# VHH binders against Probable flap endonuclease 1 homolog: the designs that were tried, part 7

Target 1, 350 residues: Probable flap endonuclease 1 homolog, of Danio rerio (Zebrafish) (Brachydanio rerio) (b0uxl7)
Amino acid sequence: MGITKLAHLIHFDAPASMRSKEIGDYSGKIIALDTSIVVNQFRSALPGHLKLSPLAGLFYRTLAFLEHDIKPVFVLDGKPPHQKRAVLEKRAQSTGWSSSQSPNTGSAFNQECLRLLHLMGVPCIKAPGEAEALCAHLAKIGTVNAVASEDMDTLAFGGTVLLRQLNAKRDSEITEYSLPKLLEALQLKYEEFVDLCILLGCDYCDKIGGLGPSRALKLIKEHHTIEGVMEHVNRKTHPIPLNWQYKDARKLFFETPKIDDPVLAWSEPDEEGLVQFLCKEKPLKEERVRGRMKKFREMLLKRRKQREVNMQMGQTRQSRLEDFFPATRKRRAESAAVKESSGRKQFKIK

## First folded at step 1 (VHH)

Design d7 (framework vhh_gocatamig_d2)
Fold by ESMFold2-Fast, scan of step 1:
Structure d7 (fold): chain B 350 residues (1-350), chain A 119 residues (1-119)
Amino acid sequence: as target 1 above (350 residues)
Amino acid sequence: EVQLVESGGGLVQPGGSLTLSCAASGFTFDYYALAWYRQAPGKKRELVAGIDSGGSTVYMDSVKGRFTISRDNAKNSVYLQMNSLRAEDTAVYYCATLSEYGWTDMDYWGQGTLVTVSS
């Protein structure tokens, strides 16, 4: 679910915090992903005539990221906070839907994901609580460059860069969100933004009745805190929940995950181990796994050769420009050096 | 309008001390890494010291133990305490926002403040 209408609010009130990107922009980048979101995309998006297990989907998706020179780090959910469970149970009572756990979200499936990713040579971390909170923390401290998620909760947990619609497809449009630019565009401090998110509606507590996104933003800008908002709202038109747990929700967003900083390393996939696990213990065809691994190796070799060709061509062009236009080349090099020193880096160079 | 304004530069004797200050405005200061760079005549601009949003610091080898970077989020300011100054520390010192988030981070530079170490 995530935070209600936050994407809509950002689109209309802070569009400068968003950028359209392509998958090639993330070459060389370390990206944290919630494993459950990747798995759920395969369960819900695949046509019924293509029966791929969630493990097969994770296998293919991981190879596609590596082929695009993206370094994925996967994060598994730990124990969900009791506040989330309480809100989901209350919603289930009001709508008549069951809040029972899926068999696929159990510890057995998490162990299978850990084993698969280990065999693929890709890091996988178990979060103490919400995977999204740990992904946001890793981005905030610079361990990863961005978080890939469809949930806006990453921003509320303080995640500095959020990527939505990061698919392994070459032509898919990706939307990048910057928390610093978002806070600047809204003219809010992070603490004010968290309270805004709670007013919009989150998974950890109720919200003030009848309060829309535009009104919630206006009230936070004027009064700075939920406490300030409560003093200035008409309680007959905007009823405040009894025993409202907004302080507990706020604490969850601010709380630093209690985990040692992970050592992230990527290694060559163990093809024989993958065949043993996916084809002999699981019902995947050996021909498909080996064929996909062969394609993966071929794409890595093509990428390496293309880099070598591009480097040679770049050196030749530079030499020619220096021969004919030394003053122009010097001015461009000086401009580029100033931009590099200011911290702006162009990623579409190779 | 985004601004970084440096102050505290001046003429100082070798072995002396100076504190540089950078006042920032127009952006969400608490979420950005900040750095001090310097540029001497005829040389490239170089990173002297950096401090991230969490308070972790980095220093150029030649200034380790002599310079200390710090920040005050309540005042939107970053500081460079310079001790045991040498003639080779003579440069224009610039406050800048570090690219902590790659392409999405904001790049801002101050006008610079001159530090001259001379007898």
Scores: ipSAE 0.000, ipTM 0.116, lowest interface PAE 20.3, mean pLDDT 76

Design d8 (framework vhh_4orz_3)
Fold by ESMFold2-Fast, scan of step 1:
Order: structure tokens, then sequence, then C-alpha cells
Structure d8 (fold): chain B 350 residues (1-350), chain A 119 residues (1-119)
């Protein structure tokens, strides 16, 4: 689920709001993650493995995050809004094929995730509504430093920092999006940005027909609100949806999740409990789980020793080295696409 | 270099059998899930069969009970035994490697081997 072509718009109209990062940049940081990201990646990759595999992915990813000194907080979905269900069902019917939904969704899968994450020593929170909305809220109030998601919805819900492609399996590129920098680059207020997202297309209502991202941005900059846009768009070429529920969609993005601030704590993983769950009750190879846990313990020991060395050195050597040999490099290949010699921007997004 | 090389494809009559092989090199084969996917002309790639590092197997409904995936960790080989072949099985068959989170997608692919099933 997501806001249609928002990533495309950001690439072309606000590239300064995104940064290429490495997993090491998030050492010591608290990051909120929607547990459904594991399920969604699984569903989009290979069908037929839904019974056995989201938990394996969650285990390996969680462990890799902890190895990099990242403090993950997982968020489970509660009840989705009625508006979202209605729109998605309508879209499914119009395309003539069924949802690719995982059979490992619902209470049983949520309980398995809770058990795994408890055994991993990682906090897991049940959202009152959508996980994305709660993740964004936690970042907005400073409970977490960032939200990891492949969906742009985090930014529309007011999440201050969004991380895409947070892949703990490699020292690789992560794309960090800053909502304050995005609003600054677009010269929009947050309220204007939400209306822009609705015009681009979201899961909560229809959009104006024939209205592309560049035109939507221009109209919001000129007229500030959907109401203003409707007064100035040619309804012959850009028809307005009948009974358009954009006000309900707007309300969903602005509503604050009703939840008490969570108390977050991380503890050491329970290896024997993990082996019992993943290897005896589920079909993960015990050698693989124990080998991964051994690597984890080695990484923790190495980090502890390096922390002791750094503390004794006052981290002075690292800072001094950076002063002598500053690493300056353009890290975002996508930014180069904005600077085409033809004066026309073009980007292939898949 | 990490490499997957398929072999065993060819022309066969409907109702016949073929066995495909995939030779893996450049990585610790036994630690990875392996899969077979296929692509018919003008269509998207379709998953066919998977075998995990633990030996668990799964199959697409269209090939279930006709195809069998197996692996030989001593020889770094994954195989696909295809029985009762149908014209609809005509495709390029690809061998692929699954990382530790193979559920999210395959990370290494072979060049493919052509299978043609005539009526």
Amino acid sequence: as target 1 above (350 residues)
Amino acid sequence: EVQLVESGGGLVQAGGSLRLFCAASGFTFSEYAMAWLRQAPGKRREWVALITSGGYTDYADSVKDRFTISRDNAKNTVSLQMNSLKPEDTAIYFCARGPYDWESGMDVWGQGTQVTVSS
C-alpha cells in the first residue's frame, strides 16, 4: 500500500530531502518497523512459502539489526480503517484478480511474531490502527529516531525520518528521507503535503482523474488545498470523483494514534527458546540458528571491546582521522537523473 | 565468482520427461535455498519449485505431482525432474539462489536453459 508516485516526485522535485546512508550510521539508534514489511516482501517474491518463512526472515533481520547496534521496535497492525478496506476491495474488483494476501496474517501470525520478538529480547507494540500511523507518530514525538518501511505513507502520517531499503544482510545503501527537508525543498506546509499525497493517490479515497504528480504539485503550490485545486482545475480534462471522500482521508493522516507512550527495553536473545520455536516447532535448521547466534555473540564482544578502546582514547583518534582524511563522495545515483542535459527529467521506477 | 549454470534442457514430446541440472560455484552451497523458475515467451517469470537448506520442498500448483526438486550438497548441484510434460511447460528454466531471507527474493540467477514440449 502506498501513495502513488510519491517516491518519483521526491526524486525529481525534492532530491535534497533524501540521503544515501549505511547501516553503521544507525548505531545506537531506535528504529520502528512495521512487522508486515517481512510479510509483504515475502508475498511479492515467491508464492507458496507463506507457511514457513516470514518468521525466518524476521529472525535473521532482527539479529542483523542488533549486530549493528540498532535498537528495533516492531509494530503490529490493529484494525485497518473502513475507508482503506473499501478502496482496496474496489480496486481488486476492477482489476479482475484477487489479493496476494499472505495466509499467515491475523491473530495466529501476530502471536508467532510476538513470541519470536520476545525471545529475541526486542520490544513489540500492537497498534490501535495501522502500524504505519503508529510508527510515524513514535518518530514524530521522538520515541524512535526513524521508521523503516518501503511505503511512503510514513511521511504522509508525519513521520520525521523514513528509511527505505534498510537491509541488515549487507553493508549497503539505505535511503533516508527527512520530512522537514522534504517540506522545505517543496516549499510546502505539512497540511499542504498531505493534500498533495491525496491528489497523488492513497489507499483511503479516489483521486482526480488524469492528474499527474508534476501537475498535482504545481496546483497545490498555487492553490494550497484540495478545495482550492478543485476551483481551478478543468473538470472536462480532470474529472472530480463522485462523492469524493478526501476529507475522510485527510482526517486519517492527521489523527494521532491513541496509545500511551511505550516503555522500551532490549534484552539478550534466548537462544534455547529460539531453537525450540524455530527448529523444533518450525523447519529452520538448528546448525544455522546456532551458527548465527554464535556470530551475534562474537559481534557483541567485538563491539564491547571496541567501545572500551574508544572510551580510553576519548574517540579522539577517529575524529582526528576524519579531519585528516575527510570522506566526501556523491552517494546517490538517483540524484544524477535530475540533472539531465536535455532539461527534461526522466526516471525509471519499478 | 558466484555462478549458477543450468543444463539438461531440450525438445521433448508431450507426456515425456526431462531432468534439469544446476551446477553452483563460488559459495557454500549447502547454506542456501535453491529454486527453479521459468519464463514463457511474452509472460512474466513464474516460480516452479524450491528446496531449502534444510531439505524442505515446495511446488507451484501447475507442476505439483509432476516435478520433483532435489539437491546434492556434495556435488553443489540442484536438480529438477520433470515428468508428464505438457506444451504449457514450454519455457526458459532458470536456477536461482535464495539468501538467508530467500522469502524476500532470489539474489543470484543462472542464464537459463530452454525446454520445448511439442504436441
Scores: ipSAE 0.000, ipTM 0.131, lowest interface PAE 19.1, mean pLDDT 77

Design d9 (framework vhh_8pnl_2)
Fold by ESMFold2-Fast, scan of step 1:
Structure d9 (fold): chain B 350 residues (1-350), chain A 118 residues (1-118)
Amino acid sequence: as target 1 above (350 residues)
Amino acid sequence: QGQLVESGGGLVQPGGSLRLSCADAGFTFSSYYMAWYRQAPGKERELVARISSGGSTNYADFVKGRFTISRDNAKSTLYLQMNSLKPEDTAMYYCARDFEGLWSYDYWGQGTRVTVSA
């Protein structure tokens, strides 16, 4: 679960940080996705106890991304921080809800997702901790162009670009959030923004009682830190939690994930392996898998032919003035290096 | 106004050297791109040099070979070593946090003045 009412606050106090986009705007882009959020969307939409449908949904959605020339990187959750588990257990106890129900998304299902994505030739990384923190880190260091999530805490972890409602459908409206434009619009430093997010409510500690988003924003703008806010809040109306772990929560948002530099490679899907897994071990129709793979190959062929045409036209229209224009951003040259791998049977960026 | 404090500016003769420092009291210094920007009298602000969390550097063409940006993550301090200074380097120099891929800045301090007088 993400940060409480952050989307609402952004809508009213920082609309300039949001842009409406189309799926075609992300052609050629590398996008990190929290696998649990994608899988949970399919599960919540399904009637009854259909465990196969989330895997089928992940298969079809991944092909749709690839057909739009989007390069997805899937990220699986590792060990959750102890603060998250403790807070969620305490919240469940205080509301009278039982936490004794075993999650169905255990290691076994995560291994099935990893196997599926490996067979599809798409990179899948296991985070050392929260998947969202790793996704944000990959965007921050430029390994990916954006994070696709419905979870707003990507921004709190310092993810520079967040995409919401990326569902791989044509003509879908996607909302893009820019962290730098958000900080500019709110007139906040990133450190102030993290403290605001803690005051709004996060998964890693409690919040000040009764403090709404408008007042939380005003107090952070005036007093800059949670420490400053605590000196200026009416403690009878807005009680401060006992043994409040806001410093530990702050540290989690600032902490760099401990992971080796990932090797990102996109390769051709293994159709025979997919049929073995989805159709022989799972009850998905072979006809449907093979038919969808045939359509995928046809779309890739059309895209390769169009890319050849566009390349020839681009070379013909290249003006001499481009030779005199200074490079505005170093990252443009780095992006071009990834394109050079597109001529290979496998695509690697490291 | 923030947690960044610039120092090391002064008056020097052409061909002289100065070392600028920017101290950060925050926890996040090591995780961000850091940059030096400058603003000459009556001119727009411009990027001078930028350094990644891992130490990769970028320089404006007009300072390349003369200036060196560096960081000390243990001391939470950013540096700009300025050699072979020219009158056109005269400006107020600002330490800024810069997000990769945006080439934008946050002004965290009041700046430090560099004057190169002929």
Scores: ipSAE 0.000, ipTM 0.110, lowest interface PAE 21.2, mean pLDDT 75

Design e1 (framework vhh_gocatamig_d2)
Fold by ESMFold2-Fast, scan of step 1:
Structure e1 (fold): chain B 350 residues (1-350), chain A 121 residues (1-121)
Amino acid sequence: as target 1 above (350 residues)
Amino acid sequence: EVQLVESGGGLVQPGGSLTLSCAASGFTFSSYWLAWYRQAPGKKRELVAGIYSGGSTVYMDSVKGRFTISRDNAKNSVYLQMNSLRAEDTAVYYCARSFDYEGTYWSFDYWGQGTLVTVSS
């Protein structure tokens, strides 16, 4: 779901905002993850797959991130906003109950995810509303370096860096989106970009009928706001929704999540607690969990030894010191911007 | 389980010296790197000094040559020797343990409660 055809628009009108990356590019980075992207990948069994449960999948995926020196921060969805609830209720009425999930089922599973991630020593935050909104906020204030999500809404909520296809697979190619580069390429202010996203189609209100992405972009560039667009659209070919709630949708994208500054704490995984939860209470084989934990500890020891070697060479210390001070953060961002100009990868649409 | 307890804070005159100590328990001390942070009223928490498991050190520019961080693995302790103290050094000083065994990009999972250092006549 999310914002209709935004990825297509970015590909054609702002390809410079996209880059192809690999998991190693995120070594040492703090990344906020919408928990649903990991969990949903394991919710349905695939033919020929080991039939991992969502909890088992989350366990293995989290270890893989830590092994790649990625510091994950997991974010769970809270209560959907009124606007999205109205859409969900309308869909439930038209499809006969089958389109919405049970609140009790989701809550129980969220409790299991919280327990697993606590045992893994990884921070997990429950959003007051949409996980994407909180992830975007954490990136905006510099608490995290990037957001990993399948949902383009991260960009509409103002998330500065979005990663798609971050699944910790060996040969998986990650697509990185930069909001500042996107706004520059489209020649839009963030406020204009939010109105464009509403015109493209979002989960919080209806859209102008028959208005395609190219036309929507052209109209926003010429008229700057939805109010301006409405004065210049032919209402016979592009009907305006009755009682259109675009102002409420706009507010949602600009809204700062109502949450105290999160206390982020990373600790060593509790292997005995993980065995109790996953192997005694759940049907995972103890030998597989312990074998995976042993491999994890061996990877950490190798990384620790390599880090000591790099420290003696003076390489790692300089980078860490520069990351801490604002002036050195600015310098690295300028260097990255220069190097990022080389992103000319051909993107094939099939 | 894991605990970090700071001591040694107090009132000192400008140009004076003070030694802060941090006693750690509940983990394999020698495998982790430790840091001293400080927070002055109305300001953000900032890194003052860090020491890696191998003994290498890092310092913020304004304290280089004045402060020295050290560790004693046999006593599970880390120290901050502060010389030539200035009014601007007035802050609550915190001890922190890295979450990664060797530390990574100034990420910490355990912090002490802090010890107040006041530099004033």
Scores: ipSAE 0.000, ipTM 0.169, lowest interface PAE 17.8, mean pLDDT 77

Design e10 (framework vhh_7xy4_2)
Fold by ESMFold2-Fast, scan of step 1:
Structure e10 (fold): chain B 350 residues (1-350), chain A 122 residues (1-122)
Amino acid sequence: as target 1 above (350 residues)
Amino acid sequence: QLQLVESGGGLVQPGGSLRLSCAASGFTFSNYAMAWVRQPHGKGLEYIATISGSGGYTYYSDSVKGRFTISRDNAKNTLYLQMNSLKPEDTAMYYCAAEPFYSDWGSEFDYKGQGTQVTVSS
């Protein structure tokens, strides 16, 4: 679902908040991803009669991120907020057709995703509520550099950087959204932006009837709040929902996820464990998994070889210089120094 | 706190062998790639070998390939370097180092221990 027409509004009213990026721009970056969004992309992208496992898709995409030196953090949905359930129930009653009749694959499938990601050596966090709200929170506090999602709700939850179309393909154009630049371009405070998103349409309450994005933006700029807008809208042409739960929706966007500080660690993928899971228990071809892992190992070895070459170059230069001009104290200080952790974690900036 | 303690160095004749050990504590050992680096007296650091967190992948510098073997015991939180066919040119202070599996180039090693001296004398 997401926030209705927000992407269109940003394109026309705040293009300065958007930048085209390449996957290489995110080398060394920690990116939070909603696992369900990644999985749903593989399900919806199935061409014709070709059936791809969402687990296989998650496996391949995770390796592709790691090959581009991206540090992914996957986030699983917890319990949906009651506001979202109420809206979905109301929509189901209004349409007479239930889009929610498919059995929930959540629990069993989430366990399979957890096992896969553990075998891949990447961190996976279970959100107390919506995964996207937690992803936004992690970006807001600097634990991750950005959130990868196709859902614009990340910005409404206060996520400082949103990446769209991050699919780990070499030639893929990524669109980066900056919340601070967006607020500056629109000349809105974050609280005003949240009210704008509610007026545009969200998953947590109804919207004012007939109100388009240009009109909604104009009204928020003039009147600052939904309360102000309600006093200045023509209720005949733009009817206000009875018992409108916009205050509950607003609270949800501002709410801080109740979670302990996450411990993030990345480790080497367990190839034998992955073959057991994906090829012996699931119907993925062993030659494809091992071939993909071989490519991944080659990228890691290339990176280590480059470091070794750089070390060798430095050693050769220092050796020649120090043979003529020994700097004993400088060398002793360097030998005694404990090298700092590789790639400072965002949460350590606090 | 993260701590690395090297041991096993000493004086050895050319053609001899030594086994170095590095005891790790204060972090989840299996989540870190480990490396051996050395520094000859009055010279810069030279990279020797790396082993992945699981032990499944290893890389060696050309100067030691075929003579040295890096290994690890994750149950004991210990890194090893088996050094065979030692040469006078192998004389150096040897350090173990820990790096995150996906570290960037600017931060190749998270931590380096106090070192263990290896002297190959004829």
Scores: ipSAE 0.000, ipTM 0.257, lowest interface PAE 14.1, mean pLDDT 76

Design e2 (framework vhh_4orz_3)
Fold by ESMFold2-Fast, scan of step 1:
Structure e2 (fold): chain B 350 residues (1-350), chain A 121 residues (1-121)
Amino acid sequence: as target 1 above (350 residues)
Amino acid sequence: EVQLVESGGGLVQAGGSLRLFCAASGRTFSYYAMAWLRQAPGKRREWVALITSGGSTDYADSVKDRFTISRDNAKNTVSLQMNSLKPEDTAIYFCAAGDWYSLTESEYDYWGQGTQVTVSS
C-alpha cells in the first residue's frame, strides 16, 4: 500500500533518517493519525480471539494514547482524488477484480467515529481529500509534532516526521522517520524525492515497467526529474505507460489541503455518553467500558501525583522544553478551552 | 550534514537592539526547524525562539513581543531581531537545527558554536 518499497529503500540507502523509539518518547506530543489505520487493524483480527468492532478498537486505542500522555488528533478521509479511483478501476479491470467499497457506507462509519472521538474529548478533523495529505500538512506547518501511519505517503506529501508501528503496546519499537534527514542522506531536493516516489509506485498513476528501487534512485540522482529519466531508460526493457498521468500525481503531492486552521482542544472523556453510545446502542459490555475508564482515571491520577512529587524534588523542572507548549498554540487552545470550559462541569464518581 | 555559524553578537546598552544571524551550509536547510537558545553564566541552556520549515514562529514568554525570528531559504540563513534588550538577556546565543517537534537540547541535530550578547544597564 502506498508507495512501493520506499521503506526498503530508506532502510538501505538512508538508514540515518530512521530512529528506533519507545512510546514514552512521545509524552506531551501532538500526533496526527489517519483513523483508517486503527480501523483496518481491528478489521483484520484473527478468528478465535475476542473480536472487537473497529469502533470499540478506536475507543481502547485512544485511551491507551491518552494514558501515555500523547495528544492524538484523528483525521478522517474525505473524497479520494479521481486519479486514485481511476488507477484502482484500471487495475481491477486488468485483474478482473471489483471493489465493493461505497462512499455511503464509509460516511456512516465516519459519523460514528466523529461521535466517539467527540465523547472521548479528542479532536477529529475531516480532510477535504486524503487524510494522509492533511496529516502531512499539519506536521509541515507545525500544528502537530508527528504523523502516525503505516503508509509512507506521509513523507511524499511533505510530512516532516512519520511514526510507524505506533500501536500503544508496552515495549513495542516505534520507527521514526525524518524527512529532512532523509532528503539529506539521499542528497535529493523535495521535488526530486516526489518524482522518485512516483517512479517507485504510488496510488495516483502507473509506473515505468520493471524499474526497481535502486535503479529509480540512481536515475533520479543523475537526471533529477521523471522527464529526464524518460529520456534515459531503455523503453523495450522498461516500458513507459500509455498516457502516463505522472504530472497529475506530482500535483497531488505538492497541493496544499484547503482547510481552515483547526482548533485543537483535549477535554475529559464523557463516560456516561460513551456508555450510552457503546453499550446501549452498540453491543459492548458496560462493565468493560466502565472498568477501562476507571483504570484510565487511576493512571491519570498516578501521573499527576508523580508530577507533583517531581516538581517538589526539582528532578523534572525545566528538564523537557516540550513540556512547555509554544505560546501561540497554548493561547489558541486556551481560547477554545475558555469558550468550552465556561459550560463544562467536572463530575466525581462515588 | 549541516554546519551552523552564528554572528551579530556584541555589547549593547539596555533598551537597544541587536540582530543575530545564523548561516547554514547544506542542501536541505529549508526542511529543518531552526531555533535560537541561550545560556547565561551558571544557568542551563534555554530555548528562546523557533521557526519551522513552513515559517511558523514561536517564542519563550520572556522574549515575546521583543524578539522576531525569520529565515531566508535562498541564502540558508536564520535571523533573530532582538529589540528592547534587558540585562537579563545577557547570554551566549546558539543556533540549532532539528525536527520542529522537539524543544529539548538533546533532540537538536546540529548546533553552532554560539555568539556572545552582553546587555549593560
Scores: ipSAE 0.000, ipTM 0.453, lowest interface PAE 11.2, mean pLDDT 78

Design e3 (framework vhh_8pnl_2)
Fold by ESMFold2-Fast, scan of step 1:
Structure e3 (fold): chain B 350 residues (1-350), chain A 120 residues (1-120)
Amino acid sequence: as target 1 above (350 residues)
Amino acid sequence: QGQLVESGGGLVQPGGSLRLSCADAGSIFSIYDMAWYRQAPGKERELVARITSGGSTNYADFVKGRFTISRDNAKSTLYLQMNSLKPEDTAMYYCAADLFGSYPEDYDYWGQGTRVTVSA
């Protein structure tokens, strides 16, 4: 699900759309995550004798997010669209691979992830199709503040904020991408940006041969659509695929996932349920799980006490500022109201 | 199958240098936080140096400025460059890997160790 060279294009042509951030900047934020990205990261990291460690990885990653006051929303993949299956089948034939598509989609392992996240007290949503598309949709409509993913496809699906390298385990800086700033920097409409992504290469159809990122961007800026680009390329040097399914790919990026509004709630993790699942049914050490939960509770208590102190101090300072500087308070309140209404008017859940 | 294998230990004179290597037979080295520990006879295992999956490094005060930890994710190999070796650096050196951001005692994988002896 990676759009070819999109990260490189953004870094070169739209660096103003990117910000370096720290995990603490996301305190209180609701962040959507594709569960498969987290699970696949741990699955690929684990030797064969630790088959159950992807669940342990999800457990530890979820606790780390909660300890940083991040409210994660996990999204499970549904059935991949037929366009993606067709592209993957063609790629498998050309490379000689016969491997399964999305081995954890609709599998017994998805049920284990759902059970774990339920015991963690964290919302988990089953997407009707691609998890990435639902994550982007939730950010676009303001249900979540951002999408955490390593895939740039979030931006093509209209996800307003993408976070890369959001891993509390790593000491690397988080890179935040803003779709509105990206479109502004590139001087593109969202529809033009989607066509650019298709020209760069996506998982839903072929691309025009030989078009690099710089040329694709220039052609979209000049001609606005794939249809316009096709009229202005040399078909001998840049062959156009036969029966090219770019219209179907475009439709997928614009399509609204068919799902009821999710009810998002975070509750305290069920330690005894987690021990039963991870330690009695699975071979994770009870001492490790209970020790990690103890550390988690200590961190939550420390954060709650600090929040109470900050809230009391904030109330005192806000009252004093309003008493002495009413013009500044009124201006800020008006600006905050405008900001809060943008992208969030339609939702009771933040 | 994810077994860590250390090499490069040996006998060296005070002031000498050694380069330790730790090879992971598993294909997914790049995700791990990696560390070098050492254990002298009759003493507890102690942290020498740590490198995160993102490349951040941390060193014990007693090796800072003398030892350098590095990793090559393409070769699935961890290194410890040891310079200005002292007799008190004599120990069994262990490679360790951790996925979960645990304290050093909770590392998921350990190698068998490689012996370093510093004597005239």
Scores: ipSAE 0.000, ipTM 0.163, lowest interface PAE 16.6, mean pLDDT 76

Design e4 (framework vhh_5c3l_4)
Fold by ESMFold2-Fast, scan of step 1:
Structure e4 (fold): chain B 350 residues (1-350), chain A 119 residues (1-119)
Amino acid sequence: as target 1 above (350 residues)
Amino acid sequence: QVQLQESGGGLVQPGGSLRLSCAASGFTFSSYWMSWVRQAPGKGLEVVSDISYSGGSTTYADSVKGRFTISRDNAKNTLYLQMNSLKPEDTAVYYCAKGLDEYFSGDYRGPGTQVTVSS
């Protein structure tokens, strides 16, 4: 669900942290995407008979990113934290929630996404917990350049760059959010910003009753912590939840995801494998899949030809196709020093 | 920045007609599939109608077939919905929506315009 009214607060109190961008600004960039958010966008955006299955949507959207020279990294949700499950259970009880399980949130669907992305030649990582937290972490440590998400939670988890409305279509404008500029504009430290997000409302605990965004921001600026705010709020007009688990929520935002260094490699899509999966096993028309793949190959060929022409004219700042389909794994800067002492690792691109 | 602004909503009698307009900016309007989506009080979103880039292909929800007509003017960056033979069940907030691509109706919506059908 995300953090309540955070986008509204940023728009009014920190507009300098936002920039309008174009898809072309991300050529050559590595962008982490929460697979669940992308897939759920296809499932829930507009119910009707004119929509793609989530799997087909993921196929088309991934090709569009690759055509724009964007290197996507997809992240799958692992096990949600106990705090989130407790809040969701409480919300479900108040709304009379159906007890039936959604097939699209199951591990079987995650396996289908993994298979599709593997056939697309695009890396896909399974998070130990929430995908959003891992995406934010990867941006924080510089493994990816940005996180594409419609959830503002990326910023609360410390993700340094958030992209909203990342649509791979021509002339679409993207809104880029910078966490460092946001903290500067609000005059908050990151830990103060996390407490503000908890006061605004998050998925991991309740919030103080009746406390609006403007008042929450003012109180955090004056008192720095939720503990300080609680000492200065009128408990009759702004009741404090019983046994309030804000400390557990705070821990979740600061927690570093426990994961091994990801191997990031992009390779050429396997068209025959995609046809087998999407057209023989799933009900997509072969004509559509092959037509889209033909268009994709033509776009890559056009980019390669343009690069060659530009090289002849002394223009070398164009996107490099070889950088898009690397033969070797990407590595973190910190891992460079370890190469001389390590010894027993073999790598294969998939 | 994608901007969609609906207009033309209001109060009408059952059996009446109303025409909705949507002014679009911030993208190449003629390159996108467009749709009208509505939300009745206490109900979920319903895709009412979709129209292709050129206007050569249209579809309609079963609930509105034969009564509503979607159209577009690519020179004016404007989407229209002509609503005839209105029923109380058509009472909803109507949203103009931009598709994510040629195969998918997206969730890039305007603020909406209220249509109320009552006697």
Scores: ipSAE 0.000, ipTM 0.147, lowest interface PAE 13.7, mean pLDDT 77

